# VH-VL binders against o60147: the designs that were tried, part 177

Target 1, 175 residues: o60147
Amino acid sequence: MLEKNKYLYIFRHIQTNQVLLSQGNVLKKTALFQLPYPLQKPVAPNGMRPAKLRKDHWVPLLKVEFPNESMFQSVFMQLLNYRKYRSVQPLTSDLLKLPIPVRRRKIMRQEVPNTIADLADILNKEKFPENSVRLQLSDKSDSEYADWPPSVQIDSEEIKLSRGFREKTTVDEAR
Key: E = the ipSAE of ESMFold2; O = the ipSAE of OpenDDE; V2 = 0.75 times the mean of E and O plus 0.25 times the DockQ between their complexes.

## First folded at step 9 (VH-VL)

Design ia6 (framework fv_lerdelimumab)
Fold by ESMFold2-Fast, scan of step 9:
Structure ia6 (fold): chain C 175 residues (1-175), chain A 120 residues (1-120), chain B 109 residues (1-109)
Amino acid sequence: as target 1 above (175 residues)
Amino acid sequence: EVQLVESGGGVVQPGRSLRLSCAASGFTFSSYGMHWVRQAPGKGLEWVAVISDSGSNKHYADSVKGRFTISRDNSKNTLYLQMDSLRAEDTAVYYCAREPWSSSGFFDYWGQGTLVTVSS
Amino acid sequence: SSELTQDPAVSVALGQTVRITCQGDSLRSYYASWYQQKPGQAPVLVIYGENNRPSGIPDRFSGSSSGNTASLTITGAQAEDEADYYCNSRDSSGNHLVVFGGGTKLTVL
């Protein structure tokens, strides 16, 4: 039967280009912990409100199928670590010259190419069998952000979902 | 509501075995990784073991490796901890805890705990 | 090493701000989460993934991290905040290994 923890679902924000990682095809509110910058703007004079997950603002970026749960967990953990590492690095002098709102927008826009490059880097460092990792993208041109190892097979068909990944995983989705 | 209820704790002699159970309800148990965390009387929290949602991946703290076995029965919504070769330092309240997603490393729900006392 | 270090005790006056710290090399790579534990009770998650609050947790609780250090801040401490606080994170040696700090006993004066 299908093993749920062998799929990695990656989402991008339609406006900010921020990225969320998920082990399920439905985003949970807790996924927002991955974001360094709040998506919600303060609406009250006090400038505070709880983070909200608007599922209609997140679209599929890519889906990765691993040969087993152990490989999925290793790659997923490493991607989260790469993202945390990026968030604590010193800003370049070019970024420091920008006003804070412009700086944040520029950093957020780079999350898609950065995530794809990080994924490819991790897969290039791991010893996975040839054609054992299946990658399906919403936009195949996004694969050009990185060089992929022989272990990766890029699906010829793009993800054709208008609003996120399918709510339920089926045998047809994995075949 | 989400509930985790531990059972199987008690007084046991050194070198003996004990099996703990954690009955889960209020969520799709088979979709979540589960952990055991213990706390010795008056001491801090210590992570013990994890099992993936399918049961295929298991990891243990060095202090219990080779002595404890984590397992689950998704058809019964139950998590288990088989504790062999028990030592006095294993005396603790044992909590089962839910991980909201794989490798997140934190726990959104905890059981009330079950006390294991290893004493002669 | 992957151990997390916390001061064993800290005190704060009612209405004042207190910061509880957690230090360890794993925090350079992984987010910290924080738990509140009152005597005889199970731990309760108060902050996850660095600075996110579960539903029902008061907004006076916040988290931050920098380098190898994570902090839990309680702004305007209340009497009911008196408890033990534990940090945790993933161990750098494995994707499922978890480590806890030694805990900090917070006394509200």
Scores: ipSAE 0.000, ipTM 0.470, lowest interface PAE 16.7, mean pLDDT 79

Design ia7 (framework fv_lerdelimumab; at its last look DockQ between E and O 0.03; V2 from the best seeds 0.00; counts 0 for: pae E 15.1 > 2, placed apart)
Fold by OpenDDE, look of step 9:
Structure ia7 (fold): chain C 175 residues (1-175), chain A 120 residues (1-120), chain B 109 residues (1-109)
Amino acid sequence: as target 1 above (175 residues)
Amino acid sequence: EVQLVESGGGVVQPGRSLRLSCAASGFTFSSYGMHWVRQAPGKGLEWVAVISSSGSDKYYADSVKGRFTISRDNSKNTLYLQMDSLRAEDTAVYYCAREPWKSSGFFDYWGQGTLVTVSS
Amino acid sequence: SSELTQDPAVSVALGQTVRITCQGDSLRSYYASWYQQKPGQAPVLVIYGENNRPSGIPDRFSGSSSGNTASLTITGAQAEDEADYYCNSRDSSGNHLVVFGGGTKLTVL
């Protein structure tokens, strides 16, 4: 259990590119509450929060290993706070001029780069020991979305997670 | 649209009391911590007080501690600042401001402010 | 209580880059946020969480930090950027109190 408590997993939706944060490699249903409330004016377009968690619609974006649970919790909470703030920002006039579906897509496309940038910003501020944080990406090119501090060691191996919020097994690879 | 509208400012003599109000709209008021920030004429911003979303926690700057009382009525979407024993140095524009999350330490929305003048 | 210090005034030529710095012990532990205030107006948040921009804030505004300092940088200053700029953070004594810098008046030449 201790090992799971120091791991941050970030998932993206395969269609909308929305982002969910998870402690451990399995998303909980409550993770959906991370998404903007559709009823909160004026910011979040209606329908950004699915009614149900479809595990097969989410793929891993990155995995972060922290030295301990305390550091994980600190970073995790800060990430949620960053997201919360963005979710309550008023829509720009330019966005308001767009049809709702187009607006939604435009907003959602920014979630992945914003989340990565937020993570890098938080880690830069925290000043963790050198090479104490291990970052593993599903796509190494995603690391280019931010400048990482010396505390972050980027793993050369890609994440071995399957769709559905679990580690790939030998059985999964054979399918 | 998020709106904060301060009221209750005016001219008062030293030693008197004044109560400010801040009417909030366009968001779930009860979910946010609220602050008062003041600005003396031609001077900088000075933090005054904070109240938690539920109203259970209150904190004050040393300059107003014991004289000012922050409160809120979530059913009316209103923030208050009771100012007692007013001094000349309390003369300022008073702003109400929203804190986007607990202990974030910054303010994403501000009212336009209400002027309080303490003079003999 | 903590204290944040800023230069009272700085100037920048149109289209050039300017950095406004805030210094204080609180900045070792907490994020700095920045506000723009024009005459007769309320402050407007321009940077939070060290280097995050609220919606509607131009990308020429950026934030950074080092040690006990935080900085607001305007890359390619515009005439409309002329204003007073204030930094703030949580007080070093805990998570509840807030402190502001003294403000910096930016003149665009």
Scores: ipSAE 0.019, ipTM 0.575, lowest interface PAE 6.0, mean pLDDT 88
Fold by ESMFold2, look of step 9:
Structure ia7 (fold): chain C 175 residues (1-175), chain A 120 residues (1-120), chain B 109 residues (1-109)
Amino acid sequence: as target 1 above (175 residues)
Amino acid sequence: EVQLVESGGGVVQPGRSLRLSCAASGFTFSSYGMHWVRQAPGKGLEWVAVISSSGSDKYYADSVKGRFTISRDNSKNTLYLQMDSLRAEDTAVYYCAREPWKSSGFFDYWGQGTLVTVSS
Amino acid sequence: SSELTQDPAVSVALGQTVRITCQGDSLRSYYASWYQQKPGQAPVLVIYGENNRPSGIPDRFSGSSSGNTASLTITGAQAEDEADYYCNSRDSSGNHLVVFGGGTKLTVL
């Protein structure tokens, strides 16, 4: 029997507030494909999708521990589907009244609360045992973007890592 | 490895027809919008046409509207350009080009091109 | 109309910095992308969005924009950078989805 991943890691961009979902505690370069390519200016540094992954630009938003891998995979896929659904929705009349650069920044500003709300909505629909899903946030006030089911245990300790979710890493600044 | 290979170019007389093909490999062809771009000898790039990933949406440059038809067969990973009523000014190298995601408006991979010469 | 204008030619001394410009009204709303084309070869994407490099493009290539003008900058130009450079962008007119600039011949002295 092989140990299987049961952790969801979510990152936020320090400048744009865009969100990346990850199956691992280290953000893979291919995660950038979750981001749309910018069609209109100005949206983000170097557009909406950076040319390469800068670890110092992506910080932890939250981490979720599921009871097992199959539950992780189900929630992960549903979360990706929610993001796809949002990407094709018609813009509201209030958004359409804004200049295009302002409109895009406002949409990007909503990625954090929208992702948290989507996660909570998925977890409210699932029938997990009480306190079986552990949620840890970098900013505990972000939990206020959603109502959480009894299955979710929100960790009292915030994530304190400045780069990714590693507690220890080697950096060779002499080279 | 993404690969695009054009074929079907050649020398034809004005008023005749020619059909270009672009064989795609190394990626999921049906997920990408595809374009034709041409370049007359010694001249710049000129956009010709686009077809959406499903084939449902097609757009053409004014210079070719009504004469050229873009199409695709996703089961064969092949893009086509049917060129009717050819004119001398259609003489060019024709490239197929891949749009990396929906409506991005730029091209991350290009074929080698196939030369079409329309001579009287 | 959604025309993109480039200078036909520009020169740079080996190791020096050069800027290739692309101008058009559509660039006020849309990013430019940049392609390098060497004789007898297909174009190669070198910059997309504001300043994103595809895998394999050297760090000496960068992009920027201001107003209706986009620029491709090559810092420390090398002999192999000698090529034609094209910009492209979205077409604002509705009858063309994509428009290219006329191209710039870069000569490395």
Scores: ipSAE 0.000, ipTM 0.476, lowest interface PAE 15.1, mean pLDDT 81
Fold by ESMFold2-Fast, scan of step 9:
Structure ia7 (fold): chain C 175 residues (1-175), chain A 120 residues (1-120), chain B 109 residues (1-109)
Amino acid sequence: as target 1 above (175 residues)
Amino acid sequence: EVQLVESGGGVVQPGRSLRLSCAASGFTFSSYGMHWVRQAPGKGLEWVAVISSSGSDKYYADSVKGRFTISRDNSKNTLYLQMDSLRAEDTAVYYCAREPWKSSGFFDYWGQGTLVTVSS
Amino acid sequence: SSELTQDPAVSVALGQTVRITCQGDSLRSYYASWYQQKPGQAPVLVIYGENNRPSGIPDRFSGSSSGNTASLTITGAQAEDEADYYCNSRDSSGNHLVVFGGGTKLTVL
């Protein structure tokens, strides 16, 4: 059943402000391939080791509910393309004056406002039904990074989850 | 599967016109900017023109400005290049190419090309 | 007019490392992308945005840049890597224009 594939889960790193996109409410280690700068240095032998996924270091930024899987897939792929576009843009002269570690921190800090602006841009270009796309944010003030189309409904309730988007369960044997 | 298929190439006399077409399939054509790139026999790649996803923005290489016109029909998933006042130096294989996102400056998919020969 | 300069030819022994370079003023402001072209075929994107590989491109291909120079590195060259390689970038004037290098013919010995 494709019903469950209508949600986009967006996470923020608590230290770097980097953003990860997920089709599920739990981050997979493969999501780390979205990062332009690894959180850990490469380890020998036999090539680079990808950054370790520390799930406790990623908190909810926002959750997007789409009316169907087709719209979800379209927006999700466009967001990944916008993210790639930003990663290959030329560095400004101001950024080039900074040491590499300082440059990377400044670029990473912009991922939250950039991701929100990109999402709004995509939704403004698509012709979705009024109030068909629901946004729920961890911090509602983050919605001010963009102007939203009539298709978007911003939830009055903020996300209060401290451990990703995982729902509390009374039984967890896989723990 | 993404496919771009060029057509309309052939032998044409100097000073005449020719219109190239590029049929796109396997993706949402109306969401992507499109380019024309050419390659003279035995020579390197030369950028020719770009058109934005909506068709609102068009830019040309200085060598073809005023003679070539890029256009698109999003309802037919087709890109066009109208080539007027053709010169011998326009002889080349013409490729249509997709840019993966706005102003990215590179091309993720190319057509097979169509040969234009400008000769007396 | 902005230009990108490449050496016309380079050779590498099977299994060895080769570096193809691209130089131009636009590279101070914009990343280079690289294409592989075999005789009679359309170009294939190998590296974009300095050092990103499209799906299906072997991990032996990598890119780097410094100042006005960009490089494509093939570590452990194979016979099928024999081809022409072109770099490109956006024009330094910001006119939404694209510029290509002259191409480098790679021979695998």
Scores: ipSAE 0.000, ipTM 0.466, lowest interface PAE 17.3, mean pLDDT 79
ESMFold2 (binder alone), look of step 9: mean pLDDT 92; pTM 0.944

Design ia8 (framework fv_lerdelimumab)
Fold by ESMFold2-Fast, scan of step 9:
Structure ia8 (fold): chain C 175 residues (1-175), chain A 120 residues (1-120), chain B 109 residues (1-109)
Amino acid sequence: as target 1 above (175 residues)
Amino acid sequence: EVQLVESGGGVVQPGRSLRLSCAASGFTFDSYGMHWVRQAPGKGLEWVAVISESGSNKYYADSVKGRFTISRDNSKNTLYLQMDSLRAEDTAVYYCAREPWTSSGFFDYWGQGTLVTVSS
Amino acid sequence: SSELTQDPAVSVALGQTVRITCQGDSLRSYYASWYQQKPGQAPVLVIYGENNRPSGIPDRFSGSSSGNTASLTITGAQAEDEADYYCNSRDSSGNHLVVFGGGTKLTVL
């Protein structure tokens, strides 16, 4: 269930470029359920538990501040819908010729450009007030993946995460 | 080991009240949204209510709005469902269920259920 | 409308493949999840987020979705797969957070 919130954080996996959405500055282990391709062995110690979260493997991609919770909710839900839509599209003939692991790596590497493009498309469709949405990018060049509406102000300030509320670092399970 | 154990079910007359409890163990209870789901004898699953991690947000199925109240005590790792103005159609096995992440809309662990029978 | 529609019953011969379907407009926006329920027992999650299996669920279970339809496929059905199967999804209207299908009783012949 969604709590009162007006911030969207998006994180990128340093090795695979897979993307996680978060409603706050804390990346929870359960966010790993968003991933269609597991980062580690799919065997969990007590079942149902996602793979271990290594916070040193995830970096902030972007942070969006909305003027209110209603706008956040609308954009967040639409972004989840866009991700679902992408997951059911037919694969190209070139991708189908690749072994499954190679194919999955290529698909995963496109998540950053795709997520940024999806976010911009959603914001262009909504008629938010000028300069009402603040976007912070860890790498400002990532803004080039899309055209942004007048409602978006791109900031150069660094993204701050709450260290005290992140999951402690763990070791990956042996393969 | 994740466990959810419901209690408080029983036979009750129409118009009366009953309070259900769900004792959680084996996980960080205050990090998960919790739901109640019911199943009438021989019928399908019906979603009843949800409560957020902190207890600040609550939502109910239209069939129970104004009559049922969901709550939780994170210090005791316990979920509650207060059922007022009970009707025959509320007769069901009531399950507590864990939502694995915020707004996921599915349940990774269920309790064994507790039977509530509303009869005159 | 928040309803998800399932056929009430389906049969499959031992060792054969069966597909159980779930249909509703919410599935255009949200993934379906699937639960197995045996008599006298609580439901058990078998597929979530379209085609993810929880730890401990056999690989003969798989999920798929297209448009307003989601499917649970059991490849090489076993006797122990005989159960009721329910789909569920988010309700896009916001009046109900979660909706369930009516359930499908699977008989293994």
Scores: ipSAE 0.005, ipTM 0.477, lowest interface PAE 15.8, mean pLDDT 78

Design ia9 (framework fv_lerdelimumab; at its last look DockQ between E and O 0.22; V2 from the best seeds 0.00; counts 0 for: pae E 17.0 > 2, placed apart)
Fold by OpenDDE, look of step 9:
Structure ia9 (fold): chain C 175 residues (1-175), chain A 120 residues (1-120), chain B 109 residues (1-109)
Amino acid sequence: as target 1 above (175 residues)
Amino acid sequence: EVQLVESGGGVVQPGRSLRLSCAASGFTFSSYGMHWVRQAPGKGLEWVAVISESGSNKYYADSVKGRFTISRDNSKNTLYLQMDSLRAEDTAVYYCAREPWKSSGFFDYWGQGTLVTVSS
Amino acid sequence: SSELTQDPAVSVALGQTVRITCQGDSLRSYYASWYQQKPGQAPVLVIYGENNRPSGIPDRFSGSSSGNTASLTITGAQAEDEADYYCNSRDSSGDHSVVFGGGTKLTVL
């Protein structure tokens, strides 16, 4: 709990590949506010914001440990801004030419790599000390979506998180 | 403090070449896409070229394609614009500008500009 | 390349509201950004995205968009707001290219 404020957890939806950012290892209901309303200008597929948070539908993508809370907050806010700027823009003509199901699939496939790329971009722009940021991925191959600055140390160990809930403990493993 | 300072402008005859530089300071230069934008005297802004953070990707306006080359040296925090086969219509103040977000298409910081005059 | 169009000149009385509009096909796909330029100076970013202001820009500046148009609104125009205003966006015809509007000269009366 003492380190809660310096950890960024990123989850992806198992069906839509949408991404939620979380401060701490428990996904909160308020995280859904990160997703665009379906009724807003048709810049997002219908149903992008579910009415209820189904934690079991969200799997861990990565965990980032920052040197302190201030650095975490800075990166967190920037990530939200990047995503917002991208998500609320009108769809490109190329996307609009595609059938709706194909369009949706293409958009969904881009959510995870875009988020990872955004994170790397933000971290590259920040002047963090070397190896001061620890990145742990559920899938190591996801690190290939971006070039990481020297400030980032990629952990060779995969994250041990349960779906949308918390890090797995010995108690959880016994269940 | 973010600072961009252009240099290399001057008077040149048509058909000649000129190289502009933009010295960057106050930020991690290698982490940002950089652009050149020009403005003819008494005219509007015209986008010229963009170069990615690493310098691997370059794009140009049709008006300068094949004649201008954008480049960068991240070790020197410097952006360049090599202008070949200059024409009278290339006369303008040339600005370097920073793109804060990847492929965002807007510029949060500009240099003061350097004047290029192409005349016979 | 795609084009953005602006009215070449507009005027506003001191303390009144003025809207500068930019129009083009690129705006159907991308947000416009707005720049203020005073004589002999470099452009200054005043609005980006839907309605985002950089630090130091007064809150009387706001942005909006509709269809293939984007607008910069100055609510309560001040004398110092007299300047040229340019819109820009990504070019829909190019991968990473950018396009500017022709600019609008704002006179404060």
Scores: ipSAE 0.044, ipTM 0.692, lowest interface PAE 4.6, mean pLDDT 88
Fold by ESMFold2-Fast, scan of step 9:
Order: sequence, then structure tokens, then C-alpha cells
Structure ia9 (fold): chain C 175 residues (1-175), chain A 120 residues (1-120), chain B 109 residues (1-109)
Amino acid sequence: as target 1 above (175 residues)
Amino acid sequence: EVQLVESGGGVVQPGRSLRLSCAASGFTFSSYGMHWVRQAPGKGLEWVAVISESGSNKYYADSVKGRFTISRDNSKNTLYLQMDSLRAEDTAVYYCAREPWKSSGFFDYWGQGTLVTVSS
Amino acid sequence: SSELTQDPAVSVALGQTVRITCQGDSLRSYYASWYQQKPGQAPVLVIYGENNRPSGIPDRFSGSSSGNTASLTITGAQAEDEADYYCNSRDSSGDHSVVFGGGTKLTVL
């Protein structure tokens, strides 16, 4: 089951703008299974092998503090379901006309605005108390991708990460 | 508390029409997608239709396309299913169901159902 | 539309563990949810999003999934668990549509 927690961390890949969700301030290599477009060419014929996690390639996008674990679980599951739903939707004809590498780059670039819009949509549908949800953004301009409900308090300050934030082991060798 | 109460079921002849209603209370109705799910006597659950939060988007099971129309009135917290050209195969208990978030594909609350019997 | 397949019936002895399975292509893309239905009653959500329990659902109910298969496990089955169990998921073959399994009748011996 989900760990009892009130914090959601979202990370952004500096080159691709792909997004990873984490329940803590440490980004684990298993989070890479969330990615529809792998950062490295897969070595297995089939499988969801995660790419090697590079320390310098992931930065915090935002951190959300919920008033309790129940609200955290609800929003976290809804975000995962929004992402899963987006990954299987048919692409627009305009995107399908583009070469695969160009198409994927455009889709990946939209993950940040899409994730922010999804989060705001979820929070707008929930009846959370005023100022009960604290949203910290690394870049405050990212808040402009959505309209936020009165339940959200937006703060732009450095997101503090624990020591050992990035996983160092090679995927194929680790257990 | 969340409540969904269906009404409008009854016995109707083939080829006729019937309109079902689902009265919602205990939550912000306009913020949720709503579905109709049916169950023929002694059979399993079958999805019928969905309507988006605003009412702008509607989708139907192939078995009812062109015959059934889903709609909602957010000012009255009410969901509707207009059933036209009814067939014996439409005989079922019809449930109103709430989808907890967009495209989640599952239902956290169900009404008690209303029985529709299509019989000559 | 895609199909979700369940065995029509399963039995378990009081206090023992039973596993009900659901299989289909949609489960490769979407989480399965599970409903309990007793005669003459509406379905009740017991598991959603793979392994989350709604408030009021006993902790003996759990879910799991792998590939195209999802499972509902009841650990220490009670007499009151005798019911029909349905899985459901988003339909991978249709936009916004939902698909249900055929249902499994659980008998508690």
C-alpha cells in the first residue's frame, strides 16, 4: 500500500521535460518505470527496464504538502491515473504527421504543463479547506499553467532535498 | 453523505421510450463525471453511458448508441438517461454511478438501481 | 470492445485465503477495481487503483496486478464475504468507456 505521508514531490528531467512523481524527497530508480519514453535505449527485447538515474539530470519541479495522509493518497492516485490515461490516448493528426523523434520531443515537453494542469484540476474538484494545501514551485511561472482553488497556498522557495537524493546504482546490476 | 437515488423504472412495451432520473446529494455534483451501468436479471454488470462534469462530452456502449441519450442538470443535481426504441434485451436494473475523478474508470458510489422491464 | 475474463465460481473455507482473478488487455494499461455484490443489492467498491481500500472495507481485502492480470485476495474469509465479485477497468479499445468482468460467485464453505 502507499506509505503514510503528507508530501508529494514532482521532478522534471532537464533535457526532456519528462516528469516523475515521488512520495518522498529521494528520487529512486524505480520511479523511471513511470516514463513512457525511456531516457536510454532499452537493452531487453521486451520489458520496462528503467534507465540509469543520473544525479545531474533531475530537478525538483514542485512539492505539495497535504493536511493529512488521506488527502495525499487521493490526490497522488488521481495524478497517477491522469498520467496513465494520457499515455494511452490517441495522438492528434498533427502530431502523427511529425517524425517520431520530433513527435516524442513535443509530447515530452508537454508533461510539465500537463502535470501542473492535472494537479490543479484534481485540487479544484476536491473540497479541501482554504489554504490547507501548500504548493512549492521551483519556478513560480509554472503556476500559470492552471487556475488554482482557494484551498491552495502557492509558495516559491527552494525545495529542500535529503542527502542521497539521487540513486547511484546501475539498473542492470542492482537488486 | 453521498447519496444517489434512481427513479423512473417500470414496465414498458418494446419500441417505446422511458426516462430514468438519478438524484444526487452530499457532494458537488457538477465536479464529477457520471455513469449509467445496467444488470440484466441473473447476469453481470454492463456499462451503458458516461457524461462529463459539464455535460459537454458523452459516450455510449455500442449496444445503446443511437437509442439512449445521457444528460444532466447540474442546477438540480440530477442525471438522466433517455431510453428510446427499447428492446427486450434492455431489461435490467439500471444503476447511477459516480466516477471519483476524470477517466478513473471506476465507481466509488452507486445508487440502489431502478428496474426496467421491456415486455409485450 | 476488449473483454475482462473471470472464472464464474470459486469456493473457500471459513478463515482461509481465496484469490479471484481478472484477465484482459485493458489491464496492461489501466488499474483494476473490484466490487462486491450481494443478492438484491447494489455493487460496493472494495478495491480501487490496484490495492486501495475505501473507508469501511475490511483489511482482509487486498488487490494486486501483473501484466494483463489483476487479483483480489481475501485473507481469512468470513461468511459475510459470500457474494459476487466483479472487476472493472477502463476499456483500452474505446475512449472513456468502461469494461467489467463477467463476475465470480464466491461461496464460503
Scores: ipSAE 0.005, ipTM 0.491, lowest interface PAE 13.0, mean pLDDT 80
Fold by ESMFold2, look of step 9:
Structure ia9 (fold): chain C 175 residues (1-175), chain A 120 residues (1-120), chain B 109 residues (1-109)
Amino acid sequence: as target 1 above (175 residues)
Amino acid sequence: EVQLVESGGGVVQPGRSLRLSCAASGFTFSSYGMHWVRQAPGKGLEWVAVISESGSNKYYADSVKGRFTISRDNSKNTLYLQMDSLRAEDTAVYYCAREPWKSSGFFDYWGQGTLVTVSS
Amino acid sequence: SSELTQDPAVSVALGQTVRITCQGDSLRSYYASWYQQKPGQAPVLVIYGENNRPSGIPDRFSGSSSGNTASLTITGAQAEDEADYYCNSRDSSGDHSVVFGGGTKLTVL
């Protein structure tokens, strides 16, 4: 590894509320593989996974700073595993009664609260030092989806950027 | 290891009250919905009540609604069941049970139970 | 009523396959979960959702469903499988209510 990555960036889709996790402050195209629903067959309605990453459709949801790379990697992998686990669980019968488009929209709308709850569950199970993990949200009320351990310090300032997690300042555009 | 330990059972007369406790250890108690399930001697399992992770949502079986109150203290890792106006048909072993994920409706860990006997 | 119905007793020869059934209107809307209970012990989850096994449950246990019926199958039954088996689901008519079947006593011959 060339650089230690101790930041977790989480994005929300502006229309569907689907969630993507990122090691960097800009989404890579391969992030779409995190969405566990497969592409639909050519003749069926398109699946929940977009065919192309549209970076202008993804906005900051939250950012987490960890004290080191090891903690970041542990939490990142656990979050991916929680999403995979959830994707193979049976749907509720109430959801199965709904028309397919409505059902899929309700499932997608749960990704934000589910991801926040998963993150808090992981952090509660880990024994990280007090105040060692800094959490910043785009909407501070989203912290109410979960109960946070003493290891987490929630930043009083919300993320103010409408796209990505960095201001418009490019250091090298050739790379 | 995940452990759930019930206490507070005993013999009481009809119309009296009891409070059951369930001490949780080995997991982050505040992250899980918790249930009470009972089993009358020689009979099957009967669901009693559920409380959400934060304690903000509570639901009860019709047989106990208005008489029983479920609660939790997340700072003490303890689940409670306040049982008022007890009846003979409330005689059972009472189990606390953990719901592994929100609103899933099934229970991955159970305590060993505490016996409540209501008789005159 | 939102009850789940199970046969009260089922027998199986050692090493053979047995199916325990659970029926109810709630199973049209919700998947069943299954619990094993031995005398004097608390229930143990053996199947959740349609066919997911918790860690530590032998692969001889499996689940299935069709219509308003769910089934627990034990392939190659062992003596230690002798127990009471309960199904449960959410109640389709209740506010997050849970309902259990009456239980099936499995005897391994």
Scores: ipSAE 0.000, ipTM 0.474, lowest interface PAE 17.0, mean pLDDT 82
ESMFold2 (binder alone), look of step 9: mean pLDDT 93; pTM 0.948

